VH-VL binders against q9h9l3. Designs and how they scored, part 64

Target 1, 176 residues: q9h9l3
Amino acid sequence: PRKMVAIDCEMVGTGPKGHVSSLARCSIVNYNGDVLYDEYILPPCHIVDYRTRWSGIRKQHMVNATPFKIARGQILKILTGKIVVGHAIHNDFKALQYFHPKSLTRDTSHIPPLNRKADCPENATMSLKHLTKKLLNRDIQVGKSGHSSVEDAQATMELYKLVEVEWEEHLARNPP

## First folded at step 21 (VH-VL)

Design z85
Fold by OpenDDE, look of step 21:
Structure z85 (fold): chain C 176 residues (1-176), chain A 124 residues (1-124), chain B 107 residues (1-107)
Amino acid sequence: as target 1 above (176 residues)
Amino acid sequence: QVQLVESGGGVVQPGRSLRLDCKASGFTFSDYEMHWVRQAPGKGLEWVAVIRYDGSSEYYADSVKGRFTISRDNSKNTLFLQMNSLRAEDTAVYYCAKEGYWQSSTFHRYFDYWGQGTLVTVSS
Amino acid sequence: EIVLTQSPATLSLSPGERATLSCRASQSVDDYLAWYQQKPGQAPRLLIYDASNRATGIPARFSGSGSGTDFTLTISSLEPEDFAVYYCQQYDYWPITFGQGTKVEIK
């Protein structure tokens, strides 16, 4: 059986007005929630907005951060050949400037059975915190200090596990 | 410079159909969730519909569910709203709106850019 | 759905005065709250996002505060161009909802 990992990234704002989302942290966990990767990452461009309230990133985190190019190589090495689970994972891949095969990608923000299980609209994109609260009775992303990408990746994996059998069967019948 | 330009509004009778277009420019259209928001004359703002960045999913307000269809053509940077079975209460200025920045597991669905709006009048 | 209640309905002030607008949510929306300004015949313009972040190009006299259920938009010193209708909007829950608006008019 193919190995499965969950990924969650934190972005900061770069560009003239800070509207460009750039990778500043990446966390990867295995099926059991063990951390395989967790690094602060230095964007190639000047950071205009740390988006700390959400990202949890502060200037001090960038002092010894791993350069983007190096981090990207490390991360891609982990992801290659894996089924990668994430929440709104297309954004993580964008930040990584990487495209994972669709057949090996699982986006927990777009799994109707997961929403149904949470008594949410099947076609609505739900936040990770809401699904986690509904289905795992756990509060994540609490407080004003910003998110933990490790916590988020772990929650994402746990959510997927709830619908894994059903969804994998669905995907087998309906390949992307 | 981000621009959103709506078109297709007009006067129609109840029960008729109308399609609105929204042409986007100045940003990577396919990276963002797009929305329609409407405003009846002299009234407040009402969210209408959303479509994912790749068009793989849509969600609607209860007031338009089953009658309206939101779609997009990313190759043409265009957002659409097909409005069927129009009612008098659908009379409004319709705005296309762009979601804010993206941040992985969380969604920032404020609207940083709006079109100028297009007026739809449904009357007998 | 989340109901956003704005107060007051109308705020009559003179240029140079401080304006304080309130937005109350029927339940907590964390910091997923935005403020817009709308002038007659124009589309809404984003002022504040994520409860307290000023949008690009928005003057410093505009500020947002609050979290959870109670939010405030403050205009420290009204300029003539600030007389308009102001809306709050939550984006923590589906469906997205707006407040009914506060009209800031010249006294």
Scores: ipSAE 0.901, ipTM 0.951, lowest interface PAE 0.6, mean pLDDT 96
Fold by ESMFold2, fold request of step 23:
Structure z85 (fold): chain C 176 residues (1-176), chain A 124 residues (1-124), chain B 107 residues (1-107)
Amino acid sequence: as target 1 above (176 residues)
Amino acid sequence: QVQLVESGGGVVQPGRSLRLDCKASGFTFSDYEMHWVRQAPGKGLEWVAVIRYDGSSEYYADSVKGRFTISRDNSKNTLFLQMNSLRAEDTAVYYCAKEGYWQSSTFHRYFDYWGQGTLVTVSS
Amino acid sequence: EIVLTQSPATLSLSPGERATLSCRASQSVDDYLAWYQQKPGQAPRLLIYDASNRATGIPARFSGSGSGTDFTLTISSLEPEDFAVYYCQQYDYWPITFGQGTKVEIK
């Protein structure tokens, strides 16, 4: 059985008017929620909008941040060969400029049985906050200081565990 | 520059069908979830449907479920709305709309760009 | 379904006056609220997103405030081009819903 990790990233705004999303933090946890990686990452381009309300990223975090190229290398070594769980995980992979095999990718924003368990429409993309509240009775992302990618990655792993057996069996029958 | 251009509106009888197109340009279309929003004459705005960035999942307002189908062709940067079994209450201007910036675990489903709209009139 | 109630329905003011528009949600929508301006025959234009962020190209006289259930759009000094209908929109939970609008008209 393959090892499983969960990932969450925080993005800042770059490019014209800060509308491009660039990686500025990445957290990876193992199956038990232990932190395997948690680094602030310096994007290769100028930060226009820290998006702090959501990202939790502030100017001081960038002072000693790991340059993107180095961080990407570190992160990809952890992800290679593993089942990677995330929420809207395609955005994390876009920010990493990386393709992970679909057969090893799990996206808690796109698992119909998870939505069904939460009494949510199966085809609607539900937020991590709402799924976590409904299924784990936990409030995450509280306050206005921005989100923690560690908290979010841990919540994502706990959500996946609720449907892991069912979903792994489904994917075995229906390879992506 | 981001542009969204709807087409396909017209006058149709109840029970008939229409297909709306929305041609997108000026952004990476396949990065974004896309929406249809409608506005009946003299009324407010009503969300109609959304489609996932890769076209793999769709969600609909209760008022149109089972009659409307949203789809997309990312190779042509085009969003579609197939409207079947049209009713008088479907009479509206139909807008396609683009969501805001993408983030990891939060969804910013405000609409930063709208098309000009295309009028659908359902009457005898 | 989250109901957004806008008040007042109509706001009659003169150019140069301050406009204050209210949007109340039937349950918390956190900061997932946007404001739009719409003129007759035109598509809505985004003014404010994430409760308080001004959209690209929107003049500084427009500001948004509030969180949770109570939100305000303020136009600090009305210009002739600001007489329009204004809508709030929540995007915290499905389905996406809009308020029914506040018309800002010339007194």
Scores: ipSAE 0.819, ipTM 0.929, lowest interface PAE 1.2, mean pLDDT 94
Fold by OpenDDE, fold request of step 23:
Structure z85 (fold): chain C 176 residues (1-176), chain A 124 residues (1-124), chain B 107 residues (1-107)
Amino acid sequence: as target 1 above (176 residues)
Amino acid sequence: QVQLVESGGGVVQPGRSLRLDCKASGFTFSDYEMHWVRQAPGKGLEWVAVIRYDGSSEYYADSVKGRFTISRDNSKNTLFLQMNSLRAEDTAVYYCAKEGYWQSSTFHRYFDYWGQGTLVTVSS
Amino acid sequence: EIVLTQSPATLSLSPGERATLSCRASQSVDDYLAWYQQKPGQAPRLLIYDASNRATGIPARFSGSGSGTDFTLTISSLEPEDFAVYYCQQYDYWPITFGQGTKVEIK
């Protein structure tokens, strides 16, 4: 448990059309849901779309945001050697321009037993909010002000705990 | 410029098989879910299948489950749809479609780019 | 599955007029809704995503509004090239579903 953390990131749109997803916030929580890291991050490129409805990011959050390279170093230091839990976590790692070992990665959007427990198709990629509602009876990502990466990371960790024993055994028998 | 180009459509008899290809360019293919959407002549749009960015999982509409298989080769920027046990009701223009932008814990599965479509006609 | 019902089925208008298209979901899909335009012999073209975001290159006369179950596509002043079929699409629930379409035709 002490070797496990959950991560969730928020991205903004950069590039000429705002279609490039760039890291703008990152939150990391421990097994108990305690916040280990939560920072606004300044992308290296000009922000075209804050995607506030989803990201919760506003222009004011970028005023004192941590530069991407610095934030990346801080985050990687926390993640190194840990089992990292996330939802569609490949996107978080992509935004971080970082590759975590597959054997140490847990993606709650790709755990068939979790979907089964939620009475969802095992091969369907379900949203974090839907799984959280079904399995934890908790509403996340409510309102129009945008997501909280801390809330999402905590929810992700709680979801994983529901299938941790079963899934860890599965992975032990079937290493990636 | 993003481009999606479907191929492989044609006329086949019921019960036969057909494979569609979709060649992608102008974006990082391996970063996105890819989808197939079809449209029967004179009818609306129907979602068919999705495949994860790395091909590790697929999901299908009930109407094609057990008969169609979506796959991809990221090294070739190509999406595939293997269509088996074809039925008359499968007659449609088949589009490959790219999902929208990606965001953590949020899936934006609108389709910002479509191919021109390829016509599949199933008739005796 | 989520059923999207578009209305009206056909909208007959003249160039310069305002067009209002409705899309109603059988249950809330939050803001996970897109609008497309399709002309004969062409693939659909994305107009609006995330309920109210205009896609790149789409003219300002197109706007999307609504949340939950009721959504609206508005064309403030119809241009000749705007006469087409319009579809809404939800992507909050599996399977992904489309509305049956609204045809905007010239009066």
Scores: ipSAE 0.914, ipTM 0.956, lowest interface PAE 0.6, mean pLDDT 96
Fold by ESMFold2, look of step 22:
Structure z85 (fold): chain C 176 residues (1-176), chain A 124 residues (1-124), chain B 107 residues (1-107)
Amino acid sequence: as target 1 above (176 residues)
Amino acid sequence: QVQLVESGGGVVQPGRSLRLDCKASGFTFSDYEMHWVRQAPGKGLEWVAVIRYDGSSEYYADSVKGRFTISRDNSKNTLFLQMNSLRAEDTAVYYCAKEGYWQSSTFHRYFDYWGQGTLVTVSS
Amino acid sequence: EIVLTQSPATLSLSPGERATLSCRASQSVDDYLAWYQQKPGQAPRLLIYDASNRATGIPARFSGSGSGTDFTLTISSLEPEDFAVYYCQQYDYWPITFGQGTKVEIK
């Protein structure tokens, strides 16, 4: 069967007034949570706002960061042909300038059975932090130093596992 | 520059329907979740509804569930609010609002741009 | 549902004075807190996002502080254009909620 990975990215602000979101870190884990990829990535544009409170990205991380074009090639090679799990995963794909097949995409922010399991409204977009706390009894994204895309990708995979059988069967009966 | 322009407000009797439109420009509309927020005359702000960036799911305040429907047409950069079974308490200025920047692991659901609003008056 | 309680309801001050507006959440909303200014007949205007970041074009006299449950908007020296209603908003939990507002008026 098809291999499954989870992805999480961190973005910095580029473009006019730092309002464009650009990829600055990407982490990919396998089904067991083992790290397959974790790199700081240098955007092709000037960084206006590191967004460090959220991204965890600081100027020192960019010193030896992999240029975007090279990192994108490495990442897409890992993702191709796999089921890719993420949280609000469309943002990760936008940052990668990439569109993964919908049939191979799983978004933990948009899975009604997962929300139901957390006793949350089924059609609300819940944060990774809240779902992880409710369903895994785990605090992630703790502190003011920024988030870890490794931690977030691992949490995302564990959340998906809670509904994997049900959701894969649903998608098989209701192809996107 | 970012611009949001609401239309469709007016005076209607209780139990009637109205549709509000919000035309967006100056940003990639399909990148953002969009909201309606209302304000009754002389009162504070009340969040009404949100719609996912691709229109695939919606969430509503309890006060409007089952009566209001939020929708969007990304090809026309337009947000809609269908308001059915209107009540006197729905009388308000209705604003469309754009969320702030997008990030993968967090949702920044503050509203960096607002329309000028459109007045809906529900009275007999 | 998260209740945001703003205090005071009305703050009567003169130009040049410092204004301190409080917003208290019924449970932690982390740093997911914004502040808006609204003048009669106008849409709200974003002042502060993510608890402490000034929005584009907002003068340095506006600052936000706090985290978790207790938040403060400070206007270091009131200008005539600052007499308005101010709202806080949380976005950590659904539904999104606003405080009831603090009116800053001329003494």
Scores: ipSAE 0.845, ipTM 0.932, lowest interface PAE 1.1, mean pLDDT 94

Design z85
Fold by OpenDDE, look of step 22:
Structure z85 (fold): chain C 176 residues (1-176), chain A 124 residues (1-124), chain B 107 residues (1-107)
Amino acid sequence: as target 1 above (176 residues)
Amino acid sequence: QVQLVESGGGVVQPGRSLRLDCKASGFTFSDYEMHWVRQAPGKGLEWVAVIRYDGSSEYYADSVKGRFTISRDNSKNTLFLQMNSLRAEDTAVYYCAKEGYWQSSTFHRYFDYWGQGTLVTVSS
Amino acid sequence: EIVLTQSPATLSLSPGERATLSCRASQSVDDYLAWYQQKPGQAPRLLIYDASNRATGIPARFSGSGSGTDFTLTISSLEPEDFAVYYCQQYDYWPITFGQGTKVEIK
């Protein structure tokens, strides 16, 4: 079986009106929650909106941030060949301008058995915060200082582990 | 420039069906959740349904569950709402609405852009 | 579902006056709260998102504040074009819900 990692990214707003989501931090953890990667990343374009309340990103974090192209290379080296777990992970891949094979992708925001376990509608996309509270009895993304992508990646991995056996069997029977 | 244009509204009798269309332009349609929101005459706003960016999942308000179906064709930048078994209380202006910006692990499901709306009248 | 209660139902003011609109949630919705303006015969227009962020193109006289259960939309000095109905909306819980609206009318 392939090794699993969980990823979570933080985005800031770029473009004329700050509506473009650009990668500003990326965290990757292994199956046990150990941090494999955690870097602030400098977007190629000027940051218009740091989205600090959500991203946790501030100007000071960009002073020594890793340039996007370099960071992207580092991250892709880690992800290649692995099963990548994330929450609404398609957004993370978009920010990375990278697309991981669907057969090797696990999106905890779209796993009906996970929602069922949390007594949530199976077809509703639930936030990481709510699922983590319901299933792990843990509060994440607390306060107004912004999210921790490490914390979020760890929570995502823990949630997936709750349904891993069932979901992997499902995917084996129903390959994407 | 973002544009959403609804069509398909009209007058129908109870129990009949109607399909609404929403044509999107000015943004990457396939990157966003799309929603339907309706407003009965002289009343407030009511969320109706949501569909994921790739159409892989849908969720509905209890008031329309089992009767309405939201779908999308990303190749045509079009959102649909199939309404079956229509009732008088379904009478409303129906808006298609775009999800706000996308972020990791969180969902910002405010609606930054709306269509002009299309009126559906269910009356015997 | 989350119930959003707006107050007052109607606010009668003159141009140049300050308008303060309240939105109270039945339980905490964190900062997942938006405000919309709607004029007769028009679709709603986004004013504020994430409780306090002004949408693109929205004048500085509009501001949002609050978190958890209590939220406020403030119009520092009403312009003639500001007389309309205002809705709050939460997006922390399914289903998405709206307040019943506050009508700001000219005195």
Scores: ipSAE 0.904, ipTM 0.952, lowest interface PAE 0.6, mean pLDDT 96
Fold by ESMFold2, fold request of step 23:
Structure z85 (fold): chain C 176 residues (1-176), chain A 124 residues (1-124), chain B 107 residues (1-107)
Amino acid sequence: as target 1 above (176 residues)
Amino acid sequence: QVQLVESGGGVVQPGRSLRLDCKASGFTFSDYEMHWVRQAPGKGLEWVAVIRYDGSSEYYADSVKGRFTISRDNSKNTLFLQMNSLRAEDTAVYYCAKEGYWQSSTFHRYFDYWGQGTLVTVSS
Amino acid sequence: EIVLTQSPATLSLSPGERATLSCRASQSVDDYLAWYQQKPGQAPRLLIYDASNRATGIPARFSGSGSGTDFTLTISSLEPEDFAVYYCQQYDYWPITFGQGTKVEIK
């Protein structure tokens, strides 16, 4: 059976007015929540807005950060051939400039049974914070210092486990 | 230059249908969730609907659920609102709205750009 | 549904004065709050996002503060173009909701 990992990224603002989103941190955990990768990443362009309130990224983190091209290579080596779980995972893949096979992709922001367990509208895109609170009775992303992509990746994996059997069976019956 | 241009508004009788279009330019349309927001004459703002960046799911305000359908064509950078079974209380200016920057794990669903709006009047 | 209550309903001031507008949420919305300005016959204009960040092209006289349930928009010295209706909007939880508005009018 294929191995499964969860990924979460943090972005900073680049480009005009800091409106372009560029990768500045990536964390990958295995099925048990053990950290397989957690690195600060230096975008290839000038950072205009660290978005620290959300990203947790500060100037000092960029001093020894891994250049984007190198980090991308390391990350893709880990993801290749695996089922990858994320929350709004299309954004993580766009930040990586990468496509992962849809058949191996799981997006906790787009799983109707997961929303149903949370007593949320099945087709609404719910935040990781709210799903984690409703279904795991746990507060993540607390405080104003920014988010941890390790914490978020771990929460994402725990959420997927709640629907894993049902959703994997659904995907087997309805191949993407 | 980000630009959103709505069209399709008009005067219509209760029970009839209208379709609104919103043509987008100046940004990567398929990267963003898109919304409709309306404002009845002399009243405040009411969120109407959202559609996922790839068009795969939609969510609606209770006031329009079952009557309105939001959709998008990413190849044409166009957002749509099909409004069926129109009622007098649907009379409003309808705005197309773009979400702010994208991030992982958080959704920044403020509206950094709005269209000029298109007026829908439902009256006998 | 998260209710946003704006106060005052109307704020009557003269040009050059400081305007302080309040938005209170029925539950925490963290920093997921935006402020808009709207003039008659026009679309809303984003002023502040994520509670305190000025949007592109917004003058420094506009500032946002607060977090959780209690938020403030401040206009440090009113200009003639600032007399308008102001709305707050939360985007922490579905459905997205707006406050009922505060009208800032010339005294």
Scores: ipSAE 0.826, ipTM 0.929, lowest interface PAE 1.2, mean pLDDT 94
Fold by ESMFold2, fold request of step 23:
Structure z85 (fold): chain C 176 residues (1-176), chain A 124 residues (1-124), chain B 107 residues (1-107)
Amino acid sequence: as target 1 above (176 residues)
Amino acid sequence: QVQLVESGGGVVQPGRSLRLDCKASGFTFSDYEMHWVRQAPGKGLEWVAVIRYDGSSEYYADSVKGRFTISRDNSKNTLFLQMNSLRAEDTAVYYCAKEGYWQSSTFHRYFDYWGQGTLVTVSS
Amino acid sequence: EIVLTQSPATLSLSPGERATLSCRASQSVDDYLAWYQQKPGQAPRLLIYDASNRATGIPARFSGSGSGTDFTLTISSLEPEDFAVYYCQQYDYWPITFGQGTKVEIK
């Protein structure tokens, strides 16, 4: 079977007034939750807002951060040919300036059976925090120092496993 | 400059239908989830509906489920609200609203830009 | 559904005075809380997002504080244009909900 990884990114604010979201950290884990990639990434443009409360990104992290172009190349090598799981994963791909094949993409923010297991409305986009608490009995994104993309990628993979058999069969019968 | 312009409001009788449009400009419309929020005259704000950035999923307030349909045309930068089986309690100014910045691990569903609103009056 | 209770309902003050507006959530909404100003005949205007961040173009006299269930909007020195209704909004849970508003009016 095709190898599966989970990805999570953290973004900072760039561009005019910090409205643009730019990649500043990316973490990738394998099916067992082992870290395959975890790097701070230097955006190609000036950081206006670190968004530290959410991103966990601070000035010190940028000192030795991998330049975006290099990091993107490393990340894409890992993702190529694999099923990639994420939460609101289109945002991760936008930050990477990349399209992954839809047939190999899994988005835990848009899987109706997963919402159903959590006793949530099937069409509502639920946060990773709330799904993880309801279905895995874990508190993630705790504290005010920002989120860990490793923790978030690991939680995302564990959530997908809860619906993996059902959802893979659904996608096989309903190709995107 | 971000702009949201609602249109299509008017006076209608109970049980009738009306469609609202919201024309967006000054940002990449297809990057953002979009919302309708309403305000009855002299009252507070009530969230009505949201639509996913690609139009593939919608979620509604209980007060409008089954009667209202939110939709979008990303090629025209336009958000819609189809309102069927209108009731007197649906009388309100309807606002089109844009979410804040996007992130991957969190959803920042505050509304950084609002249209000026369009008034819908449902009276018998 | 998360209930946001704003207090006081009405705050009567003079220009130059400090305004303190409260918003209490029925359960924790972390920092997923925004504040809006609405003047008569106008759409709401975002003041504060993520509990404490001022939106672009908002004067420094506006500040937000709090987390979890208890939030405060402070206007350090009221200007004539600040007499309006203020709403809090949570976005941690569906459905999105607003407080009932605090009217700040001239004394």
Scores: ipSAE 0.839, ipTM 0.934, lowest interface PAE 1.1, mean pLDDT 94
Fold by OpenDDE, fold request of step 23:
Structure z85 (fold): chain C 176 residues (1-176), chain A 124 residues (1-124), chain B 107 residues (1-107)
Amino acid sequence: as target 1 above (176 residues)
Amino acid sequence: QVQLVESGGGVVQPGRSLRLDCKASGFTFSDYEMHWVRQAPGKGLEWVAVIRYDGSSEYYADSVKGRFTISRDNSKNTLFLQMNSLRAEDTAVYYCAKEGYWQSSTFHRYFDYWGQGTLVTVSS
Amino acid sequence: EIVLTQSPATLSLSPGERATLSCRASQSVDDYLAWYQQKPGQAPRLLIYDASNRATGIPARFSGSGSGTDFTLTISSLEPEDFAVYYCQQYDYWPITFGQGTKVEIK
């Protein structure tokens, strides 16, 4: 438990067409849901699309945002050596331009027992909000103001806890 | 410049098999889910299958489940659709499609780019 | 599955007129809704994503609105090249589903 954290990031659109997803916020919580890290992050490139509806990021959040390189260092320091839980976490790592060991990664969007528990197809990648609703009877990402990466990270951790025992056993028998 | 180019379509008899290929370029192929969408002649669009960015999971429409297999070779930027036990109702133009932008905990599975499509005709 | 019902089935208009296309979902799909244009013999072209975001390269005359169950695609002033079939698509639930399409034809 002390070695486990959950991460969720918010991304904005950069590049000439805004199609590049760039890290703009990162939240990390411990096993109990306590916030270890929560910072707005300034991408190195010009933001074309804040994707506020989803990211919750607004221009004002970038005024005192932590530069990407600095934030990345801070985040990596927290993640190193930890079991990192996330939902579609490959995107978070991608945005961080970071590769976490697969053996220490837990992606709640790709845990068949979790889907089964939610009465969802095991091979279908389900959204965090849907799994959270089905398994925790909680609505997340409500409204039009954008997501809270803290809320999402907490939900992700709680979801993982539901299958932690069996999944860790599975991974022990079937190392990635 | 994003490009998706399907190939492999043709005329086959019911019960036969056919494999479609989709060659992708102009974007980081391995970062995105890829999908197949089909359209019967004169009809609307029907989602067929999806494969995760790393090929670790696939999901199918009920209409093709158990008969079709979606796969990918990221080293070759190629998407595949193996179609077995083909039926007349599988007759359609088959499009490979790229998912939209990627985000953390949400999936934006609209299709920002499509191939030109390849026609599959299943008839006796 | 989520059923998307588009209306009208056919919309007959003249160039310069305003086109309003409706897409209704059988249940809420939040803002996970896209619109496509398809011309004969061509692949669909993305117009709108996330309910109201215009895709790159799409003319400003195209706009998407709505959330939850009711969505609208608006073409403020039809150009000759806009006469085509338009599809809505939801991506909040599996399986991904499309509307049956609205044909915008020249009057």
Scores: ipSAE 0.914, ipTM 0.956, lowest interface PAE 0.6, mean pLDDT 96

